# VH-VL binders against q9nrl2r1430to1533, part 90

Target 1, 104 residues: q9nrl2r1430to1533
Amino acid sequence: GGVHELSAFEQLVVELVRHDDSWPFLKLVSKIQVPDYYDIIKKPIALNIIREKVNKCEYKLASEFIDDIELMFSNCFEYNPRNTSEAKAGTRLQAFFHIQAQKL
Below, E stands for the ipSAE of ESMFold2; O stands for the ipSAE of OpenDDE; V2 stands for 0.75 times the mean of E and O plus 0.25 times the DockQ between their complexes.

## First folded at step 7 (VH-VL)

Design l11 (framework fv_erenumab)
Fold by ESMFold2-Fast, scan of step 7:
Formats: sequence, C-alpha cells, structure tokens
Structure l11 (fold): chain C 104 residues (1-104), chain A 121 residues (1-121), chain B 110 residues (1-110)
Amino acid sequence: as target 1 above (104 residues)
Amino acid sequence: QVQLVESGGGVVQPGRSLRLSCAASGFTFSSYAMHWVRQAPGKGLEWVAVISYDSSKKYSVDSVKGRFTISRDNSKNTLFLQMNSLRAEDTAVYYCARIPYYRGGTYFDPWGQGTTVTVSS
Amino acid sequence: QSVLTQPPSVSAAPGQKVTISCSGSSSNIGNEYVSWYQQLPGTAPKLLIYENNKRPSGIPDRFSGSKSGTSTTLGITGLQTGDEADYYCATWDDSLSGYVFGGGTKLTVL
C-alpha cells in the first residue's frame, strides 16, 4: 500500500528498508546517541527522509534519487570506522543497492 | 584491564549538593563519550547523562536538567557528575559507563562498581 | 509502564534452560541494536550480549541473544545457581531520544 507502489524509486526504497542491513539507515542519527555526528556529517540523510521525498514527488531524475542514496552510504563510511557493524552493513547494503539500481 | 571506579557518594539532606567522580584506566578515555546511569533501591536502571569525548556536547534526562552537570578532565582520565538541589527521588546507586558512539551500537561496557547517593527526608 | 517490557521473574532447576523476553516497539527494538546485562546481588551490571546476539570476551556460549521484529530474547542453557541475578535488556528509543532499559527479570534457580 501507498504511494511506494506507484514508482520504481518507491519500490527500491521498500526493498532497501526490508534488507537485513538497513538498520543503520532507517532513521536520522540522534545527536544524543552520537554526540559528535553532526560535527562530522554536514548533509545528514536516512531512508525515512528519502522515502518521504519519493512520496512527495521531489525527485525529478533518477540521478537525484541515486545521489541521495549514495550520500547516505558516504555519510556512513565517513563517520564509522571500516571494522564497525555499521560500516559492514553499509558495504553490504550498498552492493545490494547497486544491483537493484540497474532497474532504474 | 579496563576499569571505572566511582567515588563521592554519601548521605545528604534534600536541597544539598554532591559531586561524583569516576576514575578510568586501561583504555583511551579521551576517545570515548562517557555516561552516568543510576539505579534506585530495588528498581531498574535509568540513564542519566552523557558527555562527548571533547566536552563540547552534554545531554541529560529531563528530570535532572538544570540540577545535574556532567563534566570530564581528560588529562586525569576522570568523569564527574555535579548534583545540585538533590531530591528524595535522586536516591540511587550511580554508575559511570562507556558506550562506543556509533549509530546502532548501543551497549554499556565497561561499568564502574557504583557509588551510593542517599537523599534523606 | 516501561517502554521495554520484561517478565518480572522466571525460574527453573539447575541444568535446565530459560528464555527471558523483552518487548518494545518500532521506535526502539524494531530499528536499533539491543544489549543484555546480568546484575548479581550487590554488584554492578555486567554486559552479556551486545548488538542483538554477540558475546563479549569471557561470556560463555550458554548465554545467547536473538531479535525478531520489535522483540528480543535472552537464552540461558545449562542453568547454574550462580546465574541467579536480575537481567536487563537495553536499547535506544528514537521517539524519546534516550536510552531505555527493560524493567528487569529476576532469575531464580532452585
């Protein structure tokens, strides 16, 4: 149900949300949970924000959608050391995204 | 060996102040955010406050805002909690603890042994 | 009530197994890692499980964690009298913007 059924972007976001490795990306990082996050990450984003942008038809080109997803992964790798569970989840989810994005 | 050791607890009257200390050893204290967690007698655990590695960010639970101040001295590997205007409901064992700060990695390790604060009637 | 719900008590005989449940919502367990702590009488909490199912060094494999949806469980096999303790689940809650603990479960081995 809902608007996500009506577009390829919505379908892809739903697939990302359902993936086992989506947990670091579902919501914005809290400044209380990670106090220095916003000192390092200047363009925060998460799947819930991307999904809302899709729902409001804010993406005009596939490249704009792909850029937001890639920003999300870039933020993950910038903040989290490569040996963390977050970075490992990000690596696997990004690979899954690259395969699914071929449909766009 | 990674250790946290609290001190500074005691018995005080309502409205008074106490300063708790937590001495850290066995890890790079200056690289981690540090937390205070408390436990009232016979009750469960309640998170109280956090301070960033560099002291630039401090957050606390609403019930202690304006009364408790968290601080640290990285040169001495020591965490502090200044508790003002103490109330009966602040009676608890106070633990210092560390959380690795990253999205989704929520766990407390190590914990100190705790220091007891009793606010008498 | 507490945002993370645990049974107040569980009991079993030595050598048996128990599971301790912890139920939350989509704002906490549903999208966050969960940790579990053991608190022996008169002592500080000790980390048993982190990131849903991982054990720190020194924790025996008879302790296990699992997460499904908005709930998590701590499993203890081969129960010993030394396991008598209070057990707490913990996570982050997005709606409260704070760390939350379960109400605790007292384990009796007798």
Scores: ipSAE 0.324, ipTM 0.774, lowest interface PAE 3.1, mean pLDDT 88
Fold by OpenDDE, second read of step 8:
Structure l11 (fold): chain C 104 residues (1-104), chain A 121 residues (1-121), chain B 110 residues (1-110)
Amino acid sequence: as target 1 above (104 residues)
Amino acid sequence: QVQLVESGGGVVQPGRSLRLSCAASGFTFSSYAMHWVRQAPGKGLEWVAVISYDSSKKYSVDSVKGRFTISRDNSKNTLFLQMNSLRAEDTAVYYCARIPYYRGGTYFDPWGQGTTVTVSS
Amino acid sequence: QSVLTQPPSVSAAPGQKVTISCSGSSSNIGNEYVSWYQQLPGTAPKLLIYENNKRPSGIPDRFSGSKSGTSTTLGITGLQTGDEADYYCATWDDSLSGYVFGGGTKLTVL
């Protein structure tokens, strides 16, 4: 079960990264390009970080993996107004994630 | 074509002031963070300062704090470095450089050709 | 004295491979993307590698970057005489709230 679960995490991350709406989430926000981001977001996370955690087998439970993904989206929605491209992309990607996460 | 052109360099005595400019063209200047980097003769690169796209954030190296001020005029596509209380160790070629515009952009590209500042008695 | 540590010089013959190391700490390379820059004699620096291992357009695949822990490495294969230059690593440092460069490495093509 554990190996299969880890593979499932890896596959899901790959699918998320390949998604057209993944661009806001591929890497951490630039400390300079978005000056106030880290004043607001205290637990920054991105798909590249999650992928590294998956690769290092840091997730012991599916819930831990899901929590990180949800944190990623939560950060997006906390910082970005609803009508921004980032928030819209996040909404679509999160919906996709929720569907895929049912397979975990 | 993206281009950065520095100006304002010269020879000054210690304690004097100098203001450098960097003229940007070929891109939406107001969307990009900008840097100053300097290089003393025969020495390595030293990061000097950065300013966010809207000037809301500024950072600088400790050795220039209180003396140098980075600023920008987005309406003129120009980056500035006000250098006060100049010292001999400030002698260097000063480069301006751009941070690419995307969430993960944290590197310098492109660089200007630099302007030379010489501080000597 | 540089926050990031590079060897002062490396050398190799044309066609050979060279590597340039850059070591830092958890507050910089450990937590941030690293970039590499090439500076030909008498010229301004040029971006060579960004985000640890990505090449800008126009940079040949002879140049590569890798990162592990608090260190990064620039690799140059098929060394050419035109590669003779100074090479610098750079990244953001969280403890300093600023960007930092390595001391630079002079590459000599024998």
Scores: ipSAE 0.087, ipTM 0.740, lowest interface PAE 2.5, mean pLDDT 92

Design l12 (framework fv_erenumab; at its last look DockQ between E and O 0.54; V2 from the best seeds 0.00; counts 0 for: pae O 3.4 > 2)
Fold by OpenDDE, look of step 9:
Structure l12 (fold): chain C 104 residues (1-104), chain A 121 residues (1-121), chain B 110 residues (1-110)
Amino acid sequence: as target 1 above (104 residues)
Amino acid sequence: QVQLVESGGGVVQPGRSLRLSCAASGFTFSSYAMHWVRQAPGKGLEWVAVISYEGSDKYSVDSVKGRFTISRDNSKNTLFLQMNSLRAEDTAVYYCARIPYYSRGTYFDPWGQGTTVTVSS
Amino acid sequence: QSVLTQPPSVSAAPGQKVTISCSGSSSNIGNEYVSWYQQLPGTAPKLLIYENNKRPSGIPDRFSGSKSGTSTTLGITGLQTGDEADYYCATWDDSLSGYVFGGGTKLTVL
């Protein structure tokens, strides 16, 4: 049901945020700090944005929630070379997410 | 080899204008965000301004807003700092510095040798 | 006065180890990568450490960086006379929306 799914999304976001490899994803990239980031990434997203969408019940399907999380990782791998700390963290966090998402 | 060379420094009176240049070589200039950092005599380092790789985004420290303008000419591999309404407190060595691509803007490398700006009556 | 706080000076004899601290807050060191720079007398700053603890090529392993919480530390082992310089920590500050530097630390080799 909707209430149970919402709770599951909330719990998963909490677990992602608390993960050691969540630091690249906690908030949107600063345009001031990285001026060219948004020239490359056209659909920016972060865990705080996803959390807000969950809180506002904007996800009607688990697939919508999963799509946003995958977009977040996709953005990371698009902007960051594979050997960067961000990409490595993203790889590990995504693996964790895939395991947890099986429960949805 | 990656190199940055500043020029345009000099002695000017308060209220005057000065334009600094930074010539880049040894790397694809148009692929990197560039910064200006200054250092007053006997003092520490202070970030001044940043410009995106294509020049579409510019930001600066509050103390120079409205007076300083950062710009670039990628066809000439040159970074600029237009300084208007100069004040005594703007006296400093001015460095241009590169933020490495894909570094998330976390560090400066390399730095130019700097050019000296002295504002005095 | 600087957003990041460093000791104004440190000193040690050749061959010894020194550490330079840099303290900030959750809006800068707590949330961002830290870099360190060496500035020899009369020269431009040079990148020494980036991303908290990484050394650029050409920087010897006797230079090290570490970060914990809202503080970072530069370590120099096997101190040499040529290490006498000013050292600056730096990072991005989310609150100020700008780069911030420490006040600098003058290292004297006795």
Scores: ipSAE 0.209, ipTM 0.777, lowest interface PAE 1.7, mean pLDDT 92
Fold by ESMFold2, look of step 9:
Structure l12 (fold): chain C 104 residues (1-104), chain A 121 residues (1-121), chain B 110 residues (1-110)
Amino acid sequence: as target 1 above (104 residues)
Amino acid sequence: QVQLVESGGGVVQPGRSLRLSCAASGFTFSSYAMHWVRQAPGKGLEWVAVISYEGSDKYSVDSVKGRFTISRDNSKNTLFLQMNSLRAEDTAVYYCARIPYYSRGTYFDPWGQGTTVTVSS
Amino acid sequence: QSVLTQPPSVSAAPGQKVTISCSGSSSNIGNEYVSWYQQLPGTAPKLLIYENNKRPSGIPDRFSGSKSGTSTTLGITGLQTGDEADYYCATWDDSLSGYVFGGGTKLTVL
């Protein structure tokens, strides 16, 4: 929605991007680097895409924004085994997100 | 033990063709993307091409685009590199290599022993 | 000319330590996993280090890896004559949409 919600979504995305564990989520996974990714993950999403959607006011409800963030983590856990650096980073960043989302 | 074995190298004149093969064993071949990497005499390693596990997606370095075709036969656990219009700069040892399916990592394990291609008059 | 820059050679006596540097950019080392390979004379490359600092099974802990910013380092302690080889760093490069290797570093144990 409004200017206030846009600022809150932007603040959350900035905090996620600045987190040390954001590295697997900054941009979409490369099809060349990971050729089977898009055979497994049908709704790809990344922080740069979410940030662009915030900037374009594409989120009408906070739940829509939160759903995209949670989809990002769900994709990570679906594709990556739990013992991988990507899944461990996802676990830590998701925990951070849940803390931030409680406040704003 | 996971193993990759290349074959099909040889000496050929410029403009001719060769087909390389890589036989895989000890792992589920159809679950992995496969790669070719080459090494010119006295030079370093150069990535050449990749093919997806099902064979539908193929990518190669610009210098070989349109000349080299990577392919696979999952029923035979075999990777191929069809090399057409060969040039002197294609002279190298050619390795097949795997990147682990369950990691977004950029590491090759295992490598084959290599097969030598020499392009000269 | 390699996208990733390594010294052409290093040398040290048996039992000593060496480090081999590899410098890249934000399009590769800065945002991607790094791996290191040992190529003994006349043989295929062998994985030494993956995901910046992890060793596969069978690689002794005297081989170590680290990454800082757009640079990565392979460390080798307790040098042995059998360590004489070429060593390569490698990573994905997003701007090239491809895998890149360093030019290689020849290690001589004297």
Scores: ipSAE 0.419, ipTM 0.801, lowest interface PAE 2.5, mean pLDDT 90
Fold by ESMFold2-Fast, scan of step 7:
Structure l12 (fold): chain C 104 residues (1-104), chain A 121 residues (1-121), chain B 110 residues (1-110)
Amino acid sequence: as target 1 above (104 residues)
Amino acid sequence: QVQLVESGGGVVQPGRSLRLSCAASGFTFSSYAMHWVRQAPGKGLEWVAVISYEGSDKYSVDSVKGRFTISRDNSKNTLFLQMNSLRAEDTAVYYCARIPYYSRGTYFDPWGQGTTVTVSS
Amino acid sequence: QSVLTQPPSVSAAPGQKVTISCSGSSSNIGNEYVSWYQQLPGTAPKLLIYENNKRPSGIPDRFSGSKSGTSTTLGITGLQTGDEADYYCATWDDSLSGYVFGGGTKLTVL
């Protein structure tokens, strides 16, 4: 059930947060730091928001949790060209996520 | 190749206005957010303002908010800083600078050569 | 008075190594990339280091950067008289929602 899924989601989010490539994803992009970000990205999300949703039991299905993580990576690749540090970090972290998500 | 050139500085009395310009060349100006950074005589660097690609979003630091307005004209590859109600504390060299689109805005490159604004009575 | 603390001055002899420190907090250096700038007398700042430890094209490998926790350092080896300049660290600060610069370090080559 829900309790086991919540524990699995929290464990996975903690692993993502601790990964060396999590830095672009830890918190929402500031519109002052990157003023054009929100003109391009319409559904912003970050690991701190996802973790808060896990802690508040807002994910009813594993698919909803996975969708939010995938949205986070999709936003990264939409905004950042593939040769950027952000896109490279996103590629590596997404691969790590796909391996870990097999446990869900 | 890639360069920024500031102009419009001068010596003015307190309460007066100046408009600074920054001419960009060698890159696609409309694809970058642009910044103003200043440096008071013998002091360090202070970030002042930023503007988005098309000028739809602007921000300036609290110390100049309501007095300074950043703007741009992409058809002329030019960045502006309108400075109203100038104070002695605004005396500085003003630099325009680009933050590369792709680095989450964490470093400045290139920088212009600067234009000097002196507010004196 | 700066959010990022640098020593006001540092001195070294030609050919020696010098290290310039920059100390911040978890709201800036601890969470963000750091850049370093060289300002020769009467000139605009020039990018030396970006993303903690990367050099732009044209910057010699004598210049290096490193970050540990909430502090960063600029290293200069094989010091030359032409390295006499002011050096500034810079980063983004989450609590201020703005870019911040260190107070600057004047390097004198003895």
Scores: ipSAE 0.605, ipTM 0.864, lowest interface PAE 1.5, mean pLDDT 90
OpenDDE, second read of step 8: ipSAE 0.040; ipTM 0.729
ESMFold2 (binder alone), look of step 9: mean pLDDT 90; pTM 0.912
ESMFold2, look of step 12: ipSAE 0.306; ipTM 0.765
ESMFold2 (binder alone), look of step 12: mean pLDDT 90; pTM 0.918
OpenDDE, look of step 12: ipSAE 0.034; ipTM 0.729

Design l13 (framework fv_erenumab)
Fold by ESMFold2-Fast, scan of step 7:
Structure l13 (fold): chain C 104 residues (1-104), chain A 121 residues (1-121), chain B 110 residues (1-110)
Amino acid sequence: as target 1 above (104 residues)
Amino acid sequence: QVQLVESGGGVVQPGRSLRLSCAASGFTFSSYAMHWVRQAPGKGLEWVAVISYEGSDKYSVDSVKGRFTISRDNSKNTLFLQMNSLRAEDTAVYYCARIPRYYGGTYFDPWGQGTTVTVSS
Amino acid sequence: QSVLTQPPSVSAAPGQKVTISCSGSSSNIGNEYVSWYQQLPGTAPKLLIYENNKRPSGIPDRFSGSKSGTSTTLGITGLQTGDEADYYCATWDDSLSGYVFGGGTKLTVL
């Protein structure tokens, strides 16, 4: 990853955060709110963590950035039943991400 | 049919102990985090404690921390609340409730019928 | 002392419409789902609305929920005498790291 890629990552994260379906992904799940979440999800991540990593230039390859976003969606679908608003939001946001990621 | 039934309430003097039980039926009890919520006479609802599905993680509100212990026995489909060093302000109807397993969706369903705890001399 | 503010009481006649408000902040209603509960006298609370505006099976469409910013409302149309109850909103609060309930609203149907 170069400066061009990091700028594109920031733009993409900003677009994801602004999306109506971003609400399940904005921050990490609380252990008090969902005490069994971290027993099931071993690699938790959220958009605020990804954005911080982008701003600190921690992604060296575009694939690393994409992997973190895909991990976020994978965690959503693993924990949340498919009929939940979280899973439906994740499905729509993931589709939006795939379209935008074609520009990376 | 999904049901929760509380028991173990009663009248006790300050400083004494009570153990509440909540018997679950009609669903896979071991797959859900469980909660205790209380309601003082004529007052609103107050969340008290939560326990993870295997019992490995437990959390309670500061006002009862160190005095109340939430536990469960999945082999008996039963949730417990051990209440030590009871105070007059613990007087309430105690409900057990379930929350769905996704991002801690902020709704409680089902609720038990409640068991009444009165702390008075 | 509730983190979520509800009016203590509302009153309306049979057949009328009523709305019950619930006001919070960015640490609760502003970024979390809201649920609503009906508590008939002498009974346990019953789920009316979840995820801001969804009804469980068995709840009539006379009951509706809506959320705007840091506030939410419960709407009841075609009021019936059997709707006399206490109504509570509830959500998660990030600042407190806990579940919070509104102070409750007593609905009287005259």
Scores: ipSAE 0.394, ipTM 0.798, lowest interface PAE 2.3, mean pLDDT 89
Fold by OpenDDE, second read of step 8:
Structure l13 (fold): chain C 104 residues (1-104), chain A 121 residues (1-121), chain B 110 residues (1-110)
Amino acid sequence: as target 1 above (104 residues)
Amino acid sequence: QVQLVESGGGVVQPGRSLRLSCAASGFTFSSYAMHWVRQAPGKGLEWVAVISYEGSDKYSVDSVKGRFTISRDNSKNTLFLQMNSLRAEDTAVYYCARIPRYYGGTYFDPWGQGTTVTVSS
Amino acid sequence: QSVLTQPPSVSAAPGQKVTISCSGSSSNIGNEYVSWYQQLPGTAPKLLIYENNKRPSGIPDRFSGSKSGTSTTLGITGLQTGDEADYYCATWDDSLSGYVFGGGTKLTVL
């Protein structure tokens, strides 16, 4: 097989997933562990979902991709108090994302 | 020591009801989601239902939906399974099992020793 | 009929290595942590592996777990007669909104 170059969206998702602070965002929040999460968060999203959308070429514009990523962080900060590990990880990962998103 | 003890099993006729209990001890019961898993004679394990740590979220296998209800009383450290409209295929050993709240919480530990439910005419 | 597929039986002599496979799909093993359980005859299941490859305290290191794609594997080295049991894989299934078990594998020590 040949070597394939990842799209900018694919590359960024890979970098986000590989980041040390990605653990709160890798998949959707457990309904069992956080039973009230989906009562509060109406548009749940995670990196695995975003990755699937990228793979399916569902993002026509960079802004659409960025919106989903920002939604992911927004959800985190809406549900998690600032002092939680999740919120702290989100803060760092979002900062990383903002830097990387400049390449889009 | 963390312990789960099931009770309430017995022999019942089809269409009848039975309520199983699982008494938890040795850990903070209200911090853990709890499961019911059953095993028919000579068969494999079948997941039945799960309830979140505060009881606000529940899931169950399709074959028991509308008939079985999982619940809990955290003040008594007890898990319940209300089984209505019992069928022959519900005959099994019923286990309660804990799933941890932290670190993903995607596994059963520990398991009770089980209580036997027999549905026969 | 089980959502997760295991071989019905495996066998080996004492001291040998055995592997038990468990195959699923993207909605379960592909996206969730897998756990493995041992059930000795006439006893309740016991956790062997959690989060794909982690061992609870008290489980010897001759038990191992691995995951790749939509499949997982339980490895048992230095097989002992006491390892004769049924083994089950399990995970959450997103499409079913419930936990699922494999059909179980009977391990016979020859």
Scores: ipSAE 0.023, ipTM 0.694, lowest interface PAE 4.4, mean pLDDT 91

Design l14 (framework fv_erenumab)
Fold by ESMFold2-Fast, scan of step 7:
Structure l14 (fold): chain C 104 residues (1-104), chain A 121 residues (1-121), chain B 110 residues (1-110)
Amino acid sequence: as target 1 above (104 residues)
Amino acid sequence: QVQLVESGGGVVQPGRSLRLSCAASGFTFSSYAMHWVRQAPGKGLEWVAVISYEGSRKYSVDSVKGRFTISRDNSKNTLFLQMNSLRAEDTAVYYCARIPYYKGGTYFDPWGQGTTVTVSS
Amino acid sequence: QSVLTQPPSVSAAPGQKVTISCSGSSSNIGYEYVSWYQQLPGTAPKLLIYENNKRPSGIPDRFSGSKSGTSTTLGITGLQTGDEADYYCATWDDSLSGYVFGGGTKLTVL
């Protein structure tokens, strides 16, 4: 727990960021490119925000960290139809996350 | 064939108004954000304004805020730029362009051929 | 001043290679994808490169793009007289909440 778990969170976020399918998740969705996104998605989140929370020691439990990552994927699948490149990238990255999260 | 055609340019005196139009064809106009970009004689490209696919969100460069208004009519596949209080520095060729937002990135494709606006005394 | 900095001009002979740089900051090139445009004299701009390094259909592989940090580069190999044009980089700037173009680079094929 605690400090040890926080170190593991940083490693996992770095692995997600480096993954080829991370591109839809690196930063918050652009208001100008996808303006209706914020009308549909009520709790926007992205890997840069999650990484900042890890660095500020805002996750006290592994479940809190996992919940934020799962929210990110849930938002992707809620907004993007299944046949989009975003949804396909999200599906692959989520599978990768589930494998890596076993380290927690 | 995806095409954009601008019209409405002309020669006007400072302080007057012009309305530019951009007619779109060959794609689902209502699905894409649209831009106006201008180019002064012998100068580089300057982004002017963007409007979201449904028309609810708009951004523009500071130098035209309060003077230029971007709008669209999806039922007519037409983009507009209402230009009020025109100044000599607004003299340029005005292009409309599309952003294919689902393709990722922030690129302009296609471009129209442009319409010329000259503000002279 | 332009938010994205390009050299005003570059020149090379037919058959040679040339590179055109575009430098920005963390709020633009460091934040978003970059695109490049070719403008032949008296014509509208034409998309050459999108999403940093991808070519649209019809653009020869002589044209390439690359991005590193807050800078991007357009590469042109096997120069032809028909490549003589102005070249522009472009991206979104998050701090300005707007799109920005580089100042442009005039390519002369000698």
Scores: ipSAE 0.000, ipTM 0.570, lowest interface PAE 14.2, mean pLDDT 85

Design l15 (framework fv_ficlatuzumab)
Fold by ESMFold2-Fast, scan of step 7:
Structure l15 (fold): chain C 104 residues (1-104), chain A 122 residues (1-122), chain B 107 residues (1-107)
Amino acid sequence: as target 1 above (104 residues)
Amino acid sequence: QVQLVQPGAEVKKPGTSVKLSCKASGYTFTTYWMHWVRQAPGQGLEWIGEINPDSGHTNYNQKFQGRATLTVDKSTSTAYMELSSLRSEDTAVYYCARHGYRYTLKGYFDYWGQGTLLTVSS
Amino acid sequence: DIVMTQSPDSLAMSLGERVTLNCKASENVVSYVSWYQQKPGQSPKLLIYGASNRNTGVPDRFSGSGSATDFTLTISSVQAEDVADYHCGQSYNYPYTFGQGTKLEIK
């Protein structure tokens, strides 16, 4: 833990939110718009939820924070076929995340 | 502890089908994806496909699409791989291996079965 | 399909030597590379995932590095128990693909 790590998590989430490829990840997938999503994805998550967890000091270790971000990307690649806009955005944003996460 | 138990060996004739099993224990079966990977004698690893044991959703290597079918039986915590139209080139050790949704990167395999040696002889 | 090429095919080292195993992808795979150790007659075991993350229980003498197309597995001081085939694999694109393996032996 520690305050230093919490500040780093918040900064990284803000950078992810501002990225052009964040659009599939900003909030939970709508059950009304995509009703089969929750039949396939059992642990849904999005950047707004991760940011709230950071603000509530729910991450004790950097690995827990990284796991939630990676779960978000894993859900994207699981639900969305490779050649979709969502999967392509996820691939680019995950690459950006891996570069930034080296600072953690 | 996590265990994936597979039969030691199977012998089949060309043109037939085989259904290999992988019995899981030591964790919640529906939480983790299951992969199938084969290894021909003296050669590298070849990915066949993956299955979500909860939903039944599958992704296949296109090389095996139409020949391989992945299924699960939740009541017995058992995963199955059926391979049809067997050829001599299908002689290999067939592994099941675990991967879960929560893991940091798609496609790493944290626990492996001991493998089933499939021999296809004519 | 992405082709993974490992080098060398085999090598023999003396105890305590530094060992470097190479893995090259035919296309950019970012950091989606894992390394597996396979001892004779045994199943593969996960050593490294995401190019540089050591799996739980793996000795700290094993480390992974690299990005894009070029990846390495390093054993800082080789031990007798490290005799095995080492496989790299990519999970960036379907189908997941593996290299041909590198055989490590002790002199």
Scores: ipSAE 0.000, ipTM 0.555, lowest interface PAE 16.0, mean pLDDT 86

